# Designs tried in a protein design chat: VH-VL binders against q10491r548to677. Part 6

Target 1, 130 residues: q10491r548to677
Amino acid sequence: KVFKLGILIQNEKVRKDRLLSNREVGVILTSSQLMFFKNVYWISGLLDQLEDFKRSHSFSPCYFSPHLTSLSADYIIPLSDLVAYGDGSRIENELYSFSVKQKNQRTHVFSVTNVDELNDWLVKINFVST

## First folded at step 5 (VH-VL)

Design c5
Fold by ESMFold2, look of step 13:
Structure c5 (fold): chain C 130 residues (1-130), chain A 123 residues (1-123), chain B 106 residues (1-106)
Amino acid sequence: as target 1 above (130 residues)
Amino acid sequence: QVTLKESGPVLVKPTETLTLTCTVSGFSLSNARMGVSWIRQPPGKALEWLAYIFSNDEKSYRTSLKSRLTISKDTSKNQVVLTMTNMDPVDTATYYCARTLDYDDYSPYFDYWGQGTLVTVSS
Amino acid sequence: QPVLTQPPSLSVSPGQTASITCSGEELGDKYAYWYQQKPGQSPVLVMYQDSKRPSGIPERFSGSNSGNTATLTISGTQAMDEADYYCQAWDSWTYVFGGGTKLTVL
């Protein structure tokens, strides 16, 4: 099951401890993992299909083209003991960042452009990861 | 002493699926800061990274090959497994597994390498 | 499609200094890593995070990264340093290797 689909800005730790806003990535939150896609075109297309489906007021389930099970992720973060956190504070260019971390594992940092989207990611990731 | 050893060598026909096993010793696959990567090197060519896995099953795949690759581990057997589907003669290479260190959340890097195993794909 | 460019070969005399360059847009913001591969052997890490030397690597190996160019420098080059040298960088979950430089010690 898919709990959320969207686009995040990946923030990457680089030389001299700078945090680079590197690129947009597509993200699918399932019941067991976060799946990341460097080619956001596929995710943008899926978001467009979802919006068209909602406007059609269909009672049938939404069908994506291509099917979500046919997508190959570039990066996968399992949800076991994963915590997403942030305070909703703005950084530069009206970006709102959050971190995703398991205990002693690597910390991943992402940004979005509005606070409602930030809060929705935080709530949903933490809900499915508990 | 840290060691990694790839299974093989193997001969594979085009379209078949390659399965390689890396057996590790001298460190634990449960260590949060130590993962395993697969890297290949075609004869006389440069190194090409394929995938990695860390203790929590966090995974990364080379974008151009991600639909053909699956990486997994069995911590109790000290093994990491790479599966690559639809093999082609261009995939002929020496395949290495390497310990991947994630010291401080910068780029993970490769400090110990296996001896490598030759994978030959022919028709 | 990140690209790291290295000279294909470099020759030095024993005792001289060898400087192997690696150029790429990624290196302006990102760390460089270097691996040595002797003939018939697996790669060995010789430099990480631009300029840090792993334990067991001789002090004659040093590294730098300025602008879009990383450099591995071997002072007092010895015959045992003859090998292929690969630079590497990382960009958003993926790795890029340079094409390699064959160092010959004549």
Scores: ipSAE 0.808, ipTM 0.911, lowest interface PAE 0.6, mean pLDDT 88
Fold by OpenDDE, look of step 11:
Structure c5 (fold): chain C 130 residues (1-130), chain A 123 residues (1-123), chain B 106 residues (1-106)
Amino acid sequence: as target 1 above (130 residues)
Amino acid sequence: QVTLKESGPVLVKPTETLTLTCTVSGFSLSNARMGVSWIRQPPGKALEWLAYIFSNDEKSYRTSLKSRLTISKDTSKNQVVLTMTNMDPVDTATYYCARTLDYDDYSPYFDYWGQGTLVTVSS
Amino acid sequence: QPVLTQPPSLSVSPGQTASITCSGEELGDKYAYWYQQKPGQSPVLVMYQDSKRPSGIPERFSGSNSGNTATLTISGTQAMDEADYYCQAWDSWTYVFGGGTKLTVL
């Protein structure tokens, strides 16, 4: 099951312990993992399909073309013991950042353009991860 | 002592699937800050990173090959497995597995390498 | 993904200093790593985090990073240092190697 599709801005820790906004990445949140795609057009296409579907159907499952299972992710993070949280910080004074953390693992930092999207990611990631 | 050893077929036919196994010793695949990467090197050419897997099953793939690659691990056997589908003569290379460190500084690198195994793709 | 550029070859006489460069836009912000590969052997880490030497690597090996260029320096180059040298960086989820530099000790 897919819980959320979207585009995030990936942040990376660089020298001098600062965060740098790297790139936009496509993201799929499923019941078992976060899948990331460097090619955001894949996700953009899916988002368009989702929007079209929502305009025509309200209570049916959305079927994507191609099938989501056929997509090859560039990067995968399992959801086991994963926590997403925001610290209220902003990247470059325009992005809302949040972290994804597993016990004893590297912290991943992502950003979005608005607070509603931030909250939606936080709620859904934490919901699925529990 | 940390060691990694690659095993698998040395000859593969075009379109077939390559399955390589990396057996590690001297460290645990359950170590939170350690993983295993696969890197290949065509004869006389440069190193090319393929994929990695960490203790939490976090995975990454080379974008140009991600549709053909699958990486997995069996912690109980101290083994990491790489599968690569639809092999082509251009995939002929020495395939290495290497211990991959991922510390808080977000600067992963390869500190121990296997001896590598030459895989030839030919009819 | 970033691209790391190295000179394909470099020749030095014994005792001279060899400087191998690795250039890429990502190196302005990210650490460089270096590997030595002798013929028929596996790569060996010789420098990590720009300028840190792993245990067992001679002090004649040093590393630096300025701007978007990392440099591996071998002072007092010896015959045994003849090898291919590869720089490497990390791009969030992927690793990138340079094209390699063949160091010949004449």
Scores: ipSAE 0.876, ipTM 0.941, lowest interface PAE 0.4, mean pLDDT 93
Fold by ESMFold2, fold request of step 11:
Structure c5 (fold): chain C 130 residues (1-130), chain A 123 residues (1-123), chain B 106 residues (1-106)
Amino acid sequence: as target 1 above (130 residues)
Amino acid sequence: QVTLKESGPVLVKPTETLTLTCTVSGFSLSNARMGVSWIRQPPGKALEWLAYIFSNDEKSYRTSLKSRLTISKDTSKNQVVLTMTNMDPVDTATYYCARTLDYDDYSPYFDYWGQGTLVTVSS
Amino acid sequence: QPVLTQPPSLSVSPGQTASITCSGEELGDKYAYWYQQKPGQSPVLVMYQDSKRPSGIPERFSGSNSGNTATLTISGTQAMDEADYYCQAWDSWTYVFGGGTKLTVL
C-alpha cells in the first residue's frame, strides 16, 4: 500500500522568482496520493524501524508505529495524472531537484542530495500514478 | 460577482463533530487555480487558517489541527465541506470560507470571503 | 511554527500617514498579504504580494517589505480606514496570520 517513504527538501518559489530550499519534509507515497509531513522526526524513526527489520533476518511483518496510512498529513497531492520529472536545474550545493505536476495545477519542486534517490522517486511516483 | 456562503449548525456540544458547507458562485471549483480555504476567528481574537482544497483534491491542513480536520468538495454542487472532530469550547468562533487564488505558484491568497457563520461550542 | 508580530494598536489623526508593521522570519524571503476587517464584517484583501493593490482599494494604500518586516501604509488616512488589519504569510503549504493591528482614526 506504501510504495516509498523518505525525506525531501521542499523548494518554494519566493520573491524575485527565486527557488528557496524551504525545509525538509517527510513524504509517503501510497497507491493513491503523496502525503507530506512538516515534522520529519517520526519518519526518520520509521526509516530506522525499516532498517532494523531488514537486519533482523526475520519474516515477521514490519509493523510501523504509528500506522502509516492513518497519519494526518500536512499536505496531500492525489496521484491521478500526476507526472514527476527532472526540471533540468543545475546541480547546486549537491542538490538534485525534481518537480511534480498535474496538468494546470501548481508545480511542486523538491530536492534530494543523492541522484539514486532522485531517480527512485521519479520512477516510483510515475509508476504509481499510471 | 464571486460569492461564498457558509452554512452549518450554530450550536454544537463538546466532543461532537462539526460539519460546515461552503456554497460558492461566480467561479468554478474545477478551475485549477482557484481553491477554497476555511479560516476561523474566535470572538475578539485573530484570524486562524484551517485548511484549503483545490480542483484536483490537493489539500493543505493547519499543522496543529490536522488530525481533527477533513476538507472535501462536490464540484457539481459548488460546495466545499469542512469536518472538524472533537469540538471544544475553545473552538467557538466565526468560521469563514474564502476563495484562494494560485495563478503564479507563489503563496495562494484569499481574495473573496464569505459572510462567516458563528459556531458556539457549549461548555 | 511561524509567527508574525504586529503592534496591537495604532492611532493617527485624519490626514496623517499610518504605517502598520508586520515582522517575522518568513518575510525575509516570502511575500506578505494584508486584510482589513471592520467591526462585524468579513475581512477584505487590501494588499497582496507585498505591494500589489487589488482593484477597488484606494491608492492611498501601499505596501512594502524590508528585511523581515512588511509594512502597510495608508497615506491621507480617513475615518473609514478605522479597522483591524491582519498580515499573512505562507510557509510550506500553511498560513500564518499576524495578531492584528487596530487602527484608530481620531
Scores: ipSAE 0.834, ipTM 0.922, lowest interface PAE 0.5, mean pLDDT 89
Fold by ESMFold2, look of step 15:
Structure c5 (fold): chain C 130 residues (1-130), chain A 123 residues (1-123), chain B 106 residues (1-106)
Amino acid sequence: as target 1 above (130 residues)
Amino acid sequence: QVTLKESGPVLVKPTETLTLTCTVSGFSLSNARMGVSWIRQPPGKALEWLAYIFSNDEKSYRTSLKSRLTISKDTSKNQVVLTMTNMDPVDTATYYCARTLDYDDYSPYFDYWGQGTLVTVSS
Amino acid sequence: QPVLTQPPSLSVSPGQTASITCSGEELGDKYAYWYQQKPGQSPVLVMYQDSKRPSGIPERFSGSNSGNTATLTISGTQAMDEADYYCQAWDSWTYVFGGGTKLTVL
């Protein structure tokens, strides 16, 4: 089951401990993992399918074209014991950042352009990860 | 003390699926911030990274090959497995597995390499 | 697609200094890593995070990164340093290697 999909800005740690706003990535949150896609064109199409589905029938399963099992992710983060949290950042360019990590593992940082989307990602990741 | 060893077929036919196994010793696949990468090198050519998997099952794939690659691990067997579908003569290379360290959230890097295994895809 | 450009070859005499360059826009913000590969052998890490030398690598190896160019420097070059040298950078969960530089010690 897909719990959320969208587009995030990936922030990458670079020299001098800076975070670089590197690129947009497509993201799919499933029951077991976050899947990331560098080609956001296909994610935008999936978002359109999801919005069409929500408008027409809110209790039926949403079937995507192409099927989600045929998607090849560029990066995969499993949800087991994963915590998503806001780091308290609000940026002049209207970016809101959050982090995900498992204990003693790499911290991944992402940004979104509005606070409602930030909160929805945090709630859904933490709900599914628990 | 840390060792990695690649195993798999030395000759495959075009369109076949390649399965490579990396057996590790001297460290655990459960160790935090440690992973295993697969890197290949065609004869006389540069290194090309393919994929990695970390102890928490985070995975990364080379974008141009991601539809052909699957990486997985079996911690109890100290093994990491790479599967590459639809092999072609251009995929002829020495395939290495390497321990991949991620202690500080910068680029993970390769500190110990296996001896490599030559995979030839017939023409 | 990020590109890391290295000279394909470099020749030095024993005792001289070898400077192997690696250029790419990604190196303006990101660390470079260097691997040595002797004939018939697996690669060995010789420099990480631009200028840090792993334990067991001779002190004659040093590194720097300035102006989108990383440099691996071998002072007092010895015959045993004859090898291929690859630089590497990382971008958004993936790796780029340079094309390699064959160092010949004549």
Scores: ipSAE 0.819, ipTM 0.916, lowest interface PAE 0.5, mean pLDDT 88
Fold by OpenDDE, fold request of step 11:
Structure c5 (fold): chain C 130 residues (1-130), chain A 123 residues (1-123), chain B 106 residues (1-106)
Amino acid sequence: as target 1 above (130 residues)
Amino acid sequence: QVTLKESGPVLVKPTETLTLTCTVSGFSLSNARMGVSWIRQPPGKALEWLAYIFSNDEKSYRTSLKSRLTISKDTSKNQVVLTMTNMDPVDTATYYCARTLDYDDYSPYFDYWGQGTLVTVSS
Amino acid sequence: QPVLTQPPSLSVSPGQTASITCSGEELGDKYAYWYQQKPGQSPVLVMYQDSKRPSGIPERFSGSNSGNTATLTISGTQAMDEADYYCQAWDSWTYVFGGGTKLTVL
């Protein structure tokens, strides 16, 4: 089960705890994990398919091509005890940031371009992680 | 004392799948903020990181090889396993596993390494 | 994608100072790590977070990072220091190694 597809901006911690905007990454949120892809075109293509599906008003499940299982993720985060949260801060005064955190693990910081997308990620990640 | 030891076949045929096992001691694979990476080194060449797995099962793969790589761990056995499909002579290298530290305040690095195992891909 | 560039080789006489550089855009903001690899042996961490020595590493080893260049410095170089040295950094869930520098002690 896929809960959300999208593109996030990865924010990496650097010296002196600064956060820098890095690259865009494709993201798939499934019922069991977050999958990240450095090739955003894969996800962009899937997003287009999703939009087409929504416009079709089909009642059948959305089937992606290629199959999601055929895509190899660059990075995977399991959802166990995972929490996503935002503090209203903006990266470089431009992007809306949120963190993904598991207990006693590294905090991952991502950014999006608008508040609606931020809230959607937060809600869906936390929903699935519960 | 922290130790890592690679095990697996030393000879693989082209197109076959390589399965390597890293057995660790001196630390638990469930310890927070650490994991294990696989790094290879072709003869006379530089080090090349392949993949890592952390205690919470976070995984990362070298982009150019991610379609061929799978990393997993068995905490109860203190083992990390790397599989690499469709092996080619170009994949001939010494394969190392190394303890990987992951902390918020600095970049991850490798503080302990196994002795490495030479894997030769040849028909 | 990120690349760390090292000189392929460096020669020093015993007692001289060896400076091995590692250049890359990532090093402007991220820490560098250094590994020593002697012939037929596994790499050994000799420097972490640019300038910190792990336990057991001689004080003649030091590290710095300025601009986009990290430097491993070996003062009073000894014959036993002859080895390949690799710098390493982190980038977007990926570890990156330099091409390595072969340090020869004449």
Scores: ipSAE 0.876, ipTM 0.942, lowest interface PAE 0.4, mean pLDDT 93

